# VH-VL binders against Coenzyme F420H(2) oxidase (fprA): the designs that were tried, part 2

Target 1, 148 residues: Coenzyme F420H(2) oxidase (fprA), of Methanobrevibacter arboriphilus (b1a7s3r263to410)
Amino acid sequence: VTIVYDTMHYSTQKMAHEIAEGIMAEGYDVEMFFLHEDERSEIVKSILDSKAIAIGAPTINDEPYPSIGDLMYYLKGLRFERTGIKRKAVTFGSMGGKGGTPASLGKDLGEYGFDVVDTCEVYYVPDEEENKACFKLGQKLVEEAKKI

## First folded at step 4 (VH-VL; framework fv_ponezumab)

Design S2 (from C10 with heavy chain V99W)
Fold by ESMFold2-Fast, scan of step 4:
Structure S2 (fold): chain C 148 residues (1-148), chain A 120 residues (1-120), chain B 112 residues (1-112)
Amino acid sequence: as target 1 above (148 residues)
Amino acid sequence: QVQLVQSGAEVKKPGASVKVSCKASGYTFTHYYIHWVRQAPGQGLEWMGRINPSSGSTKYAPRLQDRVTMTRDTSTSTVYMELSSLRSEDTAVYYCARWSYYGSGSFDYWGQGTTVTVSS
Amino acid sequence: DVVMTQSPLSLPVTLGQPASISCKSSQSLVYSDGNTYLNWFQQRPGQSPRRLIYKVSNRDSGVPDRFSGSGSGTDFTLKISRVEAEDVGVYYCMQGTHFPYTFGQGTRLEIK
């Protein structure tokens, strides 16, 4: 399973870590990428080799971070709808005001050939309940991927 | 408690390779990047590169790219740094360090260091 | 590569007196997220580096309040309000904004 995220505050990173813990609790390995640190080519390679992905980004000016936009543009070009399998996906992110980035990313991934299972958005810093929701999101993603 | 424990000192001849290990404990190994920084005797700190332990993805300092390789073993929570074609100027203390990006944006824990001496 | 320049390189200080170290970067260290990834490390003789300050002015837990960081853009300062014997060592600034990551050349703090 491939997790890719970007973050302005530690909130989206905390969500990514909780999702990863949920996936690992089910006995699966996770490849996690931070867009500010990892190369796009390595991220794309990981996604191509995965049955499930999780993509996270904060909302800024009602739009996803430019780094996420660049990744999404590349994913669109790969024509995943023609690969013969429908990979599972979830999207996540944090917001400080008007949000919508996880929903927007989910819509785009669906158009690119992914089966988007769920999305999760948190206001500022996730609390105990929201951390648990991220953990369960990871478990749900793996459970859905088993159906492939 | 977070710990990074490195392998022992090495003495190598010019042209040889050295492989230093860094074993992590006290946290989820795959959640934090591990970087390598070296320090020649009486000199400052030089960043060498880093590895993403979950994916194995690496980035190296351009000057060292042809000679350095970083790998990890998730079953033992260990990162390795191998430097080939050793020269006398590679004599240094080599450190591994954990990167905490947006929480702190820097290295929060360091290994104890591994002395590598390259001499004929 | 971003060049980090420290001054002074040698800093002899009398016990109990203040000390100040300058760090200048060849490029702005403000990242697109609005954060400035400038850090200060202390290395005591025979020890691994220890982080004192991250993101310009935030002090790590366990670091005495006599240490403070300030600055913006390309010009940064580490101050020790009252130098103690245990402060002897080399101090490094480091930028985490631009790849590859770079350190200043270091400032050796010595007690007179």
Scores: ipSAE 0.353, ipTM 0.802, lowest interface PAE 3.4, mean pLDDT 84

Design S4 (from C10 with heavy chain V99R, light chain R59L)
Fold by ESMFold2-Fast, scan of step 4:
Structure S4 (fold): chain C 148 residues (1-148), chain A 120 residues (1-120), chain B 112 residues (1-112)
Amino acid sequence: as target 1 above (148 residues)
Amino acid sequence: QVQLVQSGAEVKKPGASVKVSCKASGYTFTHYYIHWVRQAPGQGLEWMGRINPSSGSTKYAPRLQDRVTMTRDTSTSTVYMELSSLRSEDTAVYYCARRSYYGSGSFDYWGQGTTVTVSS
Amino acid sequence: DVVMTQSPLSLPVTLGQPASISCKSSQSLVYSDGNTYLNWFQQRPGQSPRRLIYKVSNLDSGVPDRFSGSGSGTDFTLKISRVEAEDVGVYYCMQGTHFPYTFGQGTRLEIK
């Protein structure tokens, strides 16, 4: 399973870590990428080799984080609808005001050929219940991926 | 508690290779990047490269990319840094360091250092 | 490669007096996300480096409030409001904006 995220502070990174813990609790390996550190080519390779992905970004000025936009453009070009398998996806992110980034990313991934099974958005920093929800989101993602 | 524990001191001949280990504990190993930084005697710090422990993907400093290799073993939560074709100027203390939680380019925990001496 | 230049290289200071270290980068350290990835590390004699400051001005947990960081773009400063004996060591600035990551040459702080 491939997790890709970007963050200005740490809220989206916290969510990514909780999702990864949920996946690992089910006995599956996670490849996790932070867009500031990892090359797009390595991220794309990981996604192509995965049955499930999680993409996360914070909302800035009511828009998705710019680095995620660049990644999404490349994913659109890969024509996942032609691969013969429908990969599972979840989207997640944090917001400081008006949100919507996880829903927007989910809509785009659905158009690119992914089966988007859920989304998660939190206000600023995840609390204990929101951390538990992210953990469960990871478990749900691998449960759905097993159906492929 | 987060700890990075490195292997012991090494003495090598010119032309040999050295492999230094860094064992992580106190956190989920695959969630944080591990960087390597070295320091020659009486000199400053030099960034060598880093590894993503979850994927195995690496990035190396251009001047070292032909001689350095970084790997990890997720079952033992250990990162390795191997430097080949050793020269006397590779004599240094080698540190592993964990990339911080709050984003890029900063190290929140460091190993204790491994002294590598290259001499005939 | 981005060149990081520190000044002074040697900084003798009297106990209780302020100290200031300059760090200049050959290129802007503002990343595309609007953040500036400039860090300060302290290395006490015989010890591993320890992070003091990240993203220009944010103090790491456990770092005394007499340390402060400031700056923007290419010009950065680390200040110690009143130097104490435990502050002896070498201070390094480091950029994490551009690959490869680079350090300044270091400033040795000594008590007079």
Scores: ipSAE 0.422, ipTM 0.825, lowest interface PAE 2.7, mean pLDDT 84

Design S5 (from C10 with heavy chain S100F)
Fold by ESMFold2-Fast, scan of step 4:
Structure S5 (fold): chain C 148 residues (1-148), chain A 120 residues (1-120), chain B 112 residues (1-112)
Amino acid sequence: as target 1 above (148 residues)
Amino acid sequence: QVQLVQSGAEVKKPGASVKVSCKASGYTFTHYYIHWVRQAPGQGLEWMGRINPSSGSTKYAPRLQDRVTMTRDTSTSTVYMELSSLRSEDTAVYYCARVFYYGSGSFDYWGQGTTVTVSS
Amino acid sequence: DVVMTQSPLSLPVTLGQPASISCKSSQSLVYSDGNTYLNWFQQRPGQSPRRLIYKVSNRDSGVPDRFSGSGSGTDFTLKISRVEAEDVGVYYCMQGTHFPYTFGQGTRLEIK
């Protein structure tokens, strides 16, 4: 399973870590990428080798982070609908205002050939219950991927 | 408690290779990046590269790219940094450091350092 | 590579007096996400570096409030409001915005 995220503060990174813990609790390996640190080519390679992905970003001024937009544009060009397998996906993110980035990313991934099974958004920093929801989101992603 | 523990001092001849280890404990090893930074005697800090422990993906400083290799073993929570074709200019203390939460450059925990001496 | 230039390189200071260190980058350190990845580190004699400040002005846990960071774009400052004996050491700025990550040459703070 491939997790890709970006963050302005640590909120979306906290969500990514909880999702990863949920996936690992089910006995699966996770490759996690932070867009500021990791190269797009390595991220894409990981996604191509995965049955499931989680993509996360916070909302800046009612838009997703530029780095996530760049990745999404690249993924659109790869024509995943032509691979013969429909990968499972979840999207996640934090917001401080309008929000909507996880839903927007999910819609785009669906158009790019992914089966988007859920999305998750939290206001600012996730609390204990929201952390548990992220953990469960990771478990749900793995359960859905088993159907492939 | 979070800690990074490095291997012991090394003395090498020019042309040899050295492999330094950094063992992490007290946190989920695959959730944080490990960077390597070196410091020649009496000199400043030089960034060498980093590894993503979850993927094994690496980035190296361009001047060291042809000589440095970073790897990890997730079963032992250990990162390795190997530097080949050693020169006297490689004499330095080598540090590993963890990058946490706020992204690149945070370096919130450091290893104790490993002294590598290269001399004929 | 982004060049990080610190001044002064040697900073003798009287106990209890303020101290200030400048750090200039050859390129803007604002990342595409709006964050500026400029860090400050302290290295006491014989010890590993210790993070003091991250993202320009955020003080790390356990760092006294007499330390503060400020700046934007290419010009950054680390200030110590009241220097104490334990502050002796070398201070480094570092940028994490552009690959490869680079450090300033260091500023040695000494008690005069």
Scores: ipSAE 0.385, ipTM 0.798, lowest interface PAE 3.1, mean pLDDT 84

Design S6 (from C10 with heavy chain S100G)
Fold by ESMFold2-Fast, scan of step 4:
Structure S6 (fold): chain C 148 residues (1-148), chain A 120 residues (1-120), chain B 112 residues (1-112)
Amino acid sequence: as target 1 above (148 residues)
Amino acid sequence: QVQLVQSGAEVKKPGASVKVSCKASGYTFTHYYIHWVRQAPGQGLEWMGRINPSSGSTKYAPRLQDRVTMTRDTSTSTVYMELSSLRSEDTAVYYCARVGYYGSGSFDYWGQGTTVTVSS
Amino acid sequence: DVVMTQSPLSLPVTLGQPASISCKSSQSLVYSDGNTYLNWFQQRPGQSPRRLIYKVSNRDSGVPDRFSGSGSGTDFTLKISRVEAEDVGVYYCMQGTHFPYTFGQGTRLEIK
């Protein structure tokens, strides 16, 4: 399972970590990528080798982060709908204003050939219940991926 | 609680290789990047590279990329840094450091350092 | 590579007096996410470096409030409002915005 995220505030990073804990609790290894640290070619290779992905980004100026937009545009070009499998996906992110980034990313991933099973968005910093929801989101992603 | 513990001092001949270890504890090993930074006697700090412990992917400083290799063992929560074709100029204290909260270059925990001496 | 230039390199200070260290980068340190990844580290004699400041002005937990960071773009400053004996050591600025990550050459703070 591949998790890719970017963050302006640590909130989206914390969500990514909780999702990873949920996946690992089910006995699966996670490759996690932070767009600031990792190269797109490594991220794409990981996604191609995965049955499930989680993509996270905060909302800035009511739009997704530019770095995530760049990744999404590249993923569109790979035409995953041509493969023999439907990879599972979830999207997540934090917001300070209007929000909607996880839902927008989910819609795009669906058009790119992924089976988007859920999305999650949090105001500012996730509280204890929201952290638990992220953990469960990771478990749900793995449960759905087992069907492939 | 968070600790990075490095292997002991090494003395090597020019042309040899050295492999330094950094064992992490007190956190989920795969969630945080580990970087390596060295310091020659009386000199400043030099960034060498980093590893993503979850994927094994690495980035190295261009000056060192032909001689440095970083690996990890998730079962022991240990990162390794191997430097080959050693020169006198590689005499330094080598540190591992964790990139935790707040992104790249934000080293929140450091190992105690490993002295590597390269002499004839 | 981004060049980080510190000034002064040697900083003799009288106990209780303020001290200031400048750090200039050859390129803007603003990343595409809007953050500026400029950090300050302290290295006491015989010890590993310790992070004092991250993202220009954020003080790490346990760091005294007499330490402060400021700046933007390519010009950054670390200030110590009242130097104490335990502040002796070398101070480094570091950028994490551009690959490879680079440090300033260091400023040695000593009591005169």
Scores: ipSAE 0.444, ipTM 0.824, lowest interface PAE 2.5, mean pLDDT 84

Design S7 (from C10 with heavy chain S100P)
Fold by ESMFold2-Fast, scan of step 4:
Structure S7 (fold): chain C 148 residues (1-148), chain A 120 residues (1-120), chain B 112 residues (1-112)
Amino acid sequence: as target 1 above (148 residues)
Amino acid sequence: QVQLVQSGAEVKKPGASVKVSCKASGYTFTHYYIHWVRQAPGQGLEWMGRINPSSGSTKYAPRLQDRVTMTRDTSTSTVYMELSSLRSEDTAVYYCARVPYYGSGSFDYWGQGTTVTVSS
Amino acid sequence: DVVMTQSPLSLPVTLGQPASISCKSSQSLVYSDGNTYLNWFQQRPGQSPRRLIYKVSNRDSGVPDRFSGSGSGTDFTLKISRVEAEDVGVYYCMQGTHFPYTFGQGTRLEIK
């Protein structure tokens, strides 16, 4: 399972860690990437080798985070519908106002050939309940991936 | 609690290679980058590169790219740094250091250091 | 590469007096996410470096409050309000905003 995210505040990173803990609790390995540190080509390679992905980004000024847009461009070109498997996906992110980035990313991934099983969005900093929801999201993602 | 424990001192001849290990404990190994920083005798700190332990993805300082290789073993929570074609100017103390995903260059825990001496 | 310039490089201080170290970067250290990835490290003689400050002004756990960081853009300062004997060592600023990551030359703090 591949997790890719970017963050303006540590909130989206906290969500990514909780999702990873949920995946690992089910006995699966996770490859996690942070767009500030990791190369886009390595991220794409990981996604191609995965049955499930989680993509996260914050909403800044009511717009999607630009670095994720660049990644999505590459994913669009790969024609995942032709790989013989329909990869499972979840999207997540934090927002300070209007939000909508996880839903927007989910819609795009669905069009790119992914089976988007859920999305998660929190206002600014996730509380204890929202951390548990992220953990459960990770578990749900791998449970769905078993169906491939 | 959080610990990074490095392998022991090495003495090498010019042209040889050296492989230094860094064993992590006290945290989720895949949630933090491991960077390598070296320090020649009496000199400052020089960043060498880093590895993402979850993916194995690496980035190296451009001047060292042709000679450095970083790998990890997730089953033992260990990172390795191998430097080839050793020269006398590679004599240094080599450190591994942990970096959280949210903090770029924010080395919050360091290994004890490994002295590598390249004799003429 | 981003050049990090520290001053002074040698800082003799009388015990109990304040000390200040300047760090200047050749480019802005503000990343596109709004964070400024400037860090300060202390290296005591014969020891591994230790993080003191991250993201300009955030003090690491266990670091005394007599240490403080400040600055913005390209100009940064580390201040020690009252130097203690244990503060002897070399202090480094470091930027994590631009690849490759770079350190300042180091400032050696010594008790007179």
Scores: ipSAE 0.320, ipTM 0.758, lowest interface PAE 3.6, mean pLDDT 83

Design S8 (from C10 with heavy chain G103Y)
Fold by ESMFold2-Fast, scan of step 4:
Structure S8 (fold): chain C 148 residues (1-148), chain A 120 residues (1-120), chain B 112 residues (1-112)
Amino acid sequence: as target 1 above (148 residues)
Amino acid sequence: QVQLVQSGAEVKKPGASVKVSCKASGYTFTHYYIHWVRQAPGQGLEWMGRINPSSGSTKYAPRLQDRVTMTRDTSTSTVYMELSSLRSEDTAVYYCARVSYYYSGSFDYWGQGTTVTVSS
Amino acid sequence: DVVMTQSPLSLPVTLGQPASISCKSSQSLVYSDGNTYLNWFQQRPGQSPRRLIYKVSNRDSGVPDRFSGSGSGTDFTLKISRVEAEDVGVYYCMQGTHFPYTFGQGTRLEIK
C-alpha cells in the first residue's frame, strides 16, 4: 500500500501516520512518501506496484500547492482505467477555515480510474476520535483491496 | 523512548569499503527518515544523504553519490550506510539521525556515532 | 549548493553574560509551503549533536528558554540570554530547504 502526502501543518502528517498504523495492523507493509522529500518517479513506481493508495493534501486556503498538482497531473496521464485492476484509494487532509480538498482529490482519482473507498477531513489538530477514524480508514482501505 | 544505536568503530585501509549500521527503537521505524552526517576530526558537520525506511528511496549528497549506498531492513528496524573506495579524507565520526517528515531537515534524535579510521 | 556562513567562529564569553551567533545563507530559506527550514544544533565535547531550535524560532522540548532563535530569509541569529557552564560546545546552523542539506562551519563557545 502506498501513502503519499504533503503537509503545511503537523496535522496531515499525523493523519498519514495513523492511516499507516491501521494498514500495518492488518499485516500489510506501507510505502509512505512525503512530496517535499521524495522523488516523483519513486512515488509513481510505488503506486503502479500497489493495489491501494492513500493521498493526503494540506489546507486549500493557502497558495501555492505545486507538489499535489504535479502528482495528480501525472496520475491522470498514466491511464489507470486501462490497467487490469481497479486500484482502491482514500484521500485525507486537515483544514483550518476553507476545506474540501480530500473530497476534491477523491473525485479526481475516481475519474482517473481509481475506486475511491472513502475520504477523511479534520479541522486543525485531530482529536482522539479523529485519530481512530484515520486508523480505521487504513484498515478499510486494505479490506477493500483484498477484494481485487 | 526513541533510541538510535550504531555499530562499533572500524579501521580500514585505503580502497576498502565500510558498512555502518543504525538500529532504531522506540517509534515506528517506517514513519521517519534516517539521515547520515559525518564529522572529520576537528571539522564541522557534513550531510551525506538519507533513506526513507518505508520505501527504501534514497538521496545522496552529489559529492558522495558514486561511493555511498544506504539500505534498510524493516524486520530489524536497521539502516545501513556503506561507503566504498575509502580515502584518508574519509576518516570521521559517522552519525545517523532521525528526521520527521513534517520537520524535514530537522534532526531530532541522533545515534552515538561510529568512528571510521582510514589509514595505510 | 546553499552556503551557510556563521560568525563568529570562536566565541569566548563570561559566565552569566549573553552570547549571540549569526548565520547567513546564500539563498532564501523560505520553502514553497511558507516555512523556513533553518535549525540550530549544539555539540558538547565528545557528544553527538543535539537539536536546539527548528524552523527558525521553535525550541525543542527540554531546551532551556535561555536559548532563542530569530531571523528571516537569509539572516538568522541564535541568542543565549545568560550563558551557563553547560553551554560550552560548538553551535551549528543548518538548512533543510534546499537539496543538498548544508551546515554552517560551527561556532565554538567557551567560558573565559
Scores: ipSAE 0.392, ipTM 0.805, lowest interface PAE 3.1, mean pLDDT 84

Design S9 (from C10 with heavy chain G103W)
Fold by ESMFold2-Fast, scan of step 4:
Structure S9 (fold): chain C 148 residues (1-148), chain A 120 residues (1-120), chain B 112 residues (1-112)
Amino acid sequence: as target 1 above (148 residues)
Amino acid sequence: QVQLVQSGAEVKKPGASVKVSCKASGYTFTHYYIHWVRQAPGQGLEWMGRINPSSGSTKYAPRLQDRVTMTRDTSTSTVYMELSSLRSEDTAVYYCARVSYYWSGSFDYWGQGTTVTVSS
Amino acid sequence: DVVMTQSPLSLPVTLGQPASISCKSSQSLVYSDGNTYLNWFQQRPGQSPRRLIYKVSNRDSGVPDRFSGSGSGTDFTLKISRVEAEDVGVYYCMQGTHFPYTFGQGTRLEIK
């Protein structure tokens, strides 16, 4: 399973970590990437080799983080709908005002050939219940991927 | 709680290779990048490279790219830094460091350092 | 490579007096996300470096409030409002905005 995210603060990173813990609790390996640090080619290779992905971004000015937009545009060009399998996906993110980034990313991934099973969005810093929701999101993602 | 424990001092001849380890504990190993920084005697700090422990993806300083290799073992929460074709100017204390929530040089925990001496 | 230039390189200070260290970068350290990845580290004799400041002005947990960081773009400053004996050591600025990451030469703070 591949998790890709970017972060302006630490909230989206905390969500990514909780999702990863949920995946690991089910006995699966996770490759996690930060767009600021990791090469796009390595991220894309990981996604191509995975049955499931999670993409996360904070919302700034009521829009997704620019680095995530760049990745999404590249993923569109790869035309995953032409592959022999339909990968499972979830989207997640934090917001400080008007939200909607995870839902927007999910819609785009659906058009790119992914089966988007759920999304998760939190306000600023996730509380204990929201952390548990992220953990469960990771578990749900791998349960759905097992059906492939 | 969070600790990075490095392997012991090494003495090597010119042309040899050295492999230094850094064992992490007190947090989820795969969630934080590990960087390597070295310091020659009486000199400043030099960034060598970093590894993403979850993917194994690496990024090295261009000057060292042909000689340095970083790997990890997730079962033991250990990162390795191997430097080949050693020269006397590679004599230094080598540190591993964890990056915090704020990326890009935000090293919140450091190992104790490993002294590598290169001499005939 | 981005060159990080510190001044002074040697800083003798009388106990209780203020100290100031300058750090200049050859390029702007503002990243595309609007953040400035400029860090300050302290290295006491015989010890590993310790983070003091991250993202220009944010003090790390456990760092005394007499330490402060400021600056923007290419010009940064670390200030110690009143120097204490335990502050002896070498101070490094470091940029994480541009690959490869680079450190300043270090400023050795001495008690005179």
Scores: ipSAE 0.357, ipTM 0.806, lowest interface PAE 3.5, mean pLDDT 84

Design T1 (from C10 with heavy chain S57R, light chain R59L)
Fold by ESMFold2-Fast, scan of step 4:
Structure T1 (fold): chain C 148 residues (1-148), chain A 120 residues (1-120), chain B 112 residues (1-112)
Amino acid sequence: as target 1 above (148 residues)
Amino acid sequence: QVQLVQSGAEVKKPGASVKVSCKASGYTFTHYYIHWVRQAPGQGLEWMGRINPSSGRTKYAPRLQDRVTMTRDTSTSTVYMELSSLRSEDTAVYYCARVSYYGSGSFDYWGQGTTVTVSS
Amino acid sequence: DVVMTQSPLSLPVTLGQPASISCKSSQSLVYSDGNTYLNWFQQRPGQSPRRLIYKVSNLDSGVPDRFSGSGSGTDFTLKISRVEAEDVGVYYCMQGTHFPYTFGQGTRLEIK
């Protein structure tokens, strides 16, 4: 399972960590990538080798964080609908105002050939219950990926 | 509770290789990147490279990429840095450091350092 | 590579007086996300470096508020409002905006 995220605030990173814990609790390996640090080619290779992905970003000016937008545009060009499998996906992110980034990313991933099974959005910093929801999101992603 | 504990001092001959370990504890090993930074006697800090412990993927400083290799063992929460074709100029204290990426490039915890001496 | 230049390299200061260290980068440190990835570290004699400041002006947990960071683009400053005996050591600026990451030469702060 591949998790890719970017963060302006600590909160999206915390969500990514909780999702990873949920996946690992089910006995699966996780590759996590932070877009500021990791190269797009490595991320794409990981996604191509994976049956499940999680993509996360905060919302800025009612838009996804720019680095995530760049990755999404690259993913569109890869035509995943032509790969012979329909990978499972979840999206996540934090917001300080309007929000909507996980839903927007989910819609785009669906158009790019992914089966988007759920999304998770948190107001500012995730509380204890929201951290548990992210953990459960990871477990759900793995359960859905078994159907492939 | 976060700790990075490095292996002990090494004395090597020119042309040899050295492998330094950095054992992490007190957090989920795969969630944070580990970087390596060295410091020659009386000199400043030099960034060597980093590893993503979840993927095993690395980035090395261009000056060192032909000689440095970083690996990890997730079962022991340990990162390794191997430097080959050692020269006297490689005599330094080698540090591992954890990066928290809510402020990218910020080294929040450091190992105690490993002294590597290269002499004939 | 981005060159980080610190001045002064040697800073003798009278106890209780203010101190200031300059750091200049050969390229802008503003990343495409609008953040500036300029960090300051302190290395006390015989110890590992310790992070003082990240993203130009944010103090790390446990760092006294007599320390402050400021600057933008290519010019940055670390200030100590009132130097204490425990502040003796070498201070480094570091950029995380451009790969490979680079450090300044270091500024040795000594009590005069």
Scores: ipSAE 0.325, ipTM 0.797, lowest interface PAE 3.7, mean pLDDT 84

Design T10 (from C10 with light chain N35Y)
Fold by ESMFold2-Fast, scan of step 4:
Structure T10 (fold): chain C 148 residues (1-148), chain A 120 residues (1-120), chain B 112 residues (1-112)
Amino acid sequence: as target 1 above (148 residues)
Amino acid sequence: QVQLVQSGAEVKKPGASVKVSCKASGYTFTHYYIHWVRQAPGQGLEWMGRINPSSGSTKYAPRLQDRVTMTRDTSTSTVYMELSSLRSEDTAVYYCARVSYYGSGSFDYWGQGTTVTVSS
Amino acid sequence: DVVMTQSPLSLPVTLGQPASISCKSSQSLVYSDGYTYLNWFQQRPGQSPRRLIYKVSNRDSGVPDRFSGSGSGTDFTLKISRVEAEDVGVYYCMQGTHFPYTFGQGTRLEIK
């Protein structure tokens, strides 16, 4: 399972970590990528080798982070509908204002050939209940991926 | 409490290799990058490279990429940095450091350092 | 490689007086995401470096508020409003915007 995210505040990173813990609790390995640190080619390779992905980004200036947009452009070009399997996906992110990035990313991933099973958005910093929801989201992603 | 604990001092001859370990505790090992930075006696800090513990993916400083190798063992939460073809100018204190979301290269926790002496 | 230049390299200061360290980069440190990845570290004698400031002006948890960072693009400053005895050490600026990451030469702060 591949998790890719970017963040302005540690909120989206905290969500990514909880999702990863949920996946690992089910006995699966997670490859996690932070867009400022990792190269797109490594991220894309990981996604191609995975049955499930989670993509996270905060909303800034009413738009998703440019780094996530750049990754999404690359994913669109790969034509995942041609790979013979329909990978499961979830999207997540934090917001400080209007929000909407996880839903927007989910819609795009669906058009790119992914089966988007859920999206999750949190205002600023997730509380304990929202952290538990992220953990369960990771478990749900794995449960859905087993159907492939 | 987050801790990065490094292996002990090493004395090596020119041409040998050295492998330094960095054991992480107090957080989920695969959730943060580990970078390596060295400091020659009386000199400043030099970035060597980093590893993503979840994927094993590495990035090395161009001047060191033909001699440095970074690996990790997720079962022991340990990162290794191996430097080959040692030269006298490789004499330094070697540090591992954790990188948080705060910004690439913003090292929030550091190991205690490992002194490597290359002498003939 | 991006060259980071600090001045002064030696900074003797009287206790209780302010201190200021300059850091200049050979290229803009604004990343494509709009953020500036300029960090400041303190290294006390015989100790590992400690992060003080990240993203130009954000003070790390546990760092006294007498430390402040400022600047933009290629010109950055670390200020200590009132130097204390515990502040003795070497201060480094560091950029994380361009690969490979690079540090300034270091500024040694000493009490007169």
Scores: ipSAE 0.330, ipTM 0.785, lowest interface PAE 3.5, mean pLDDT 83

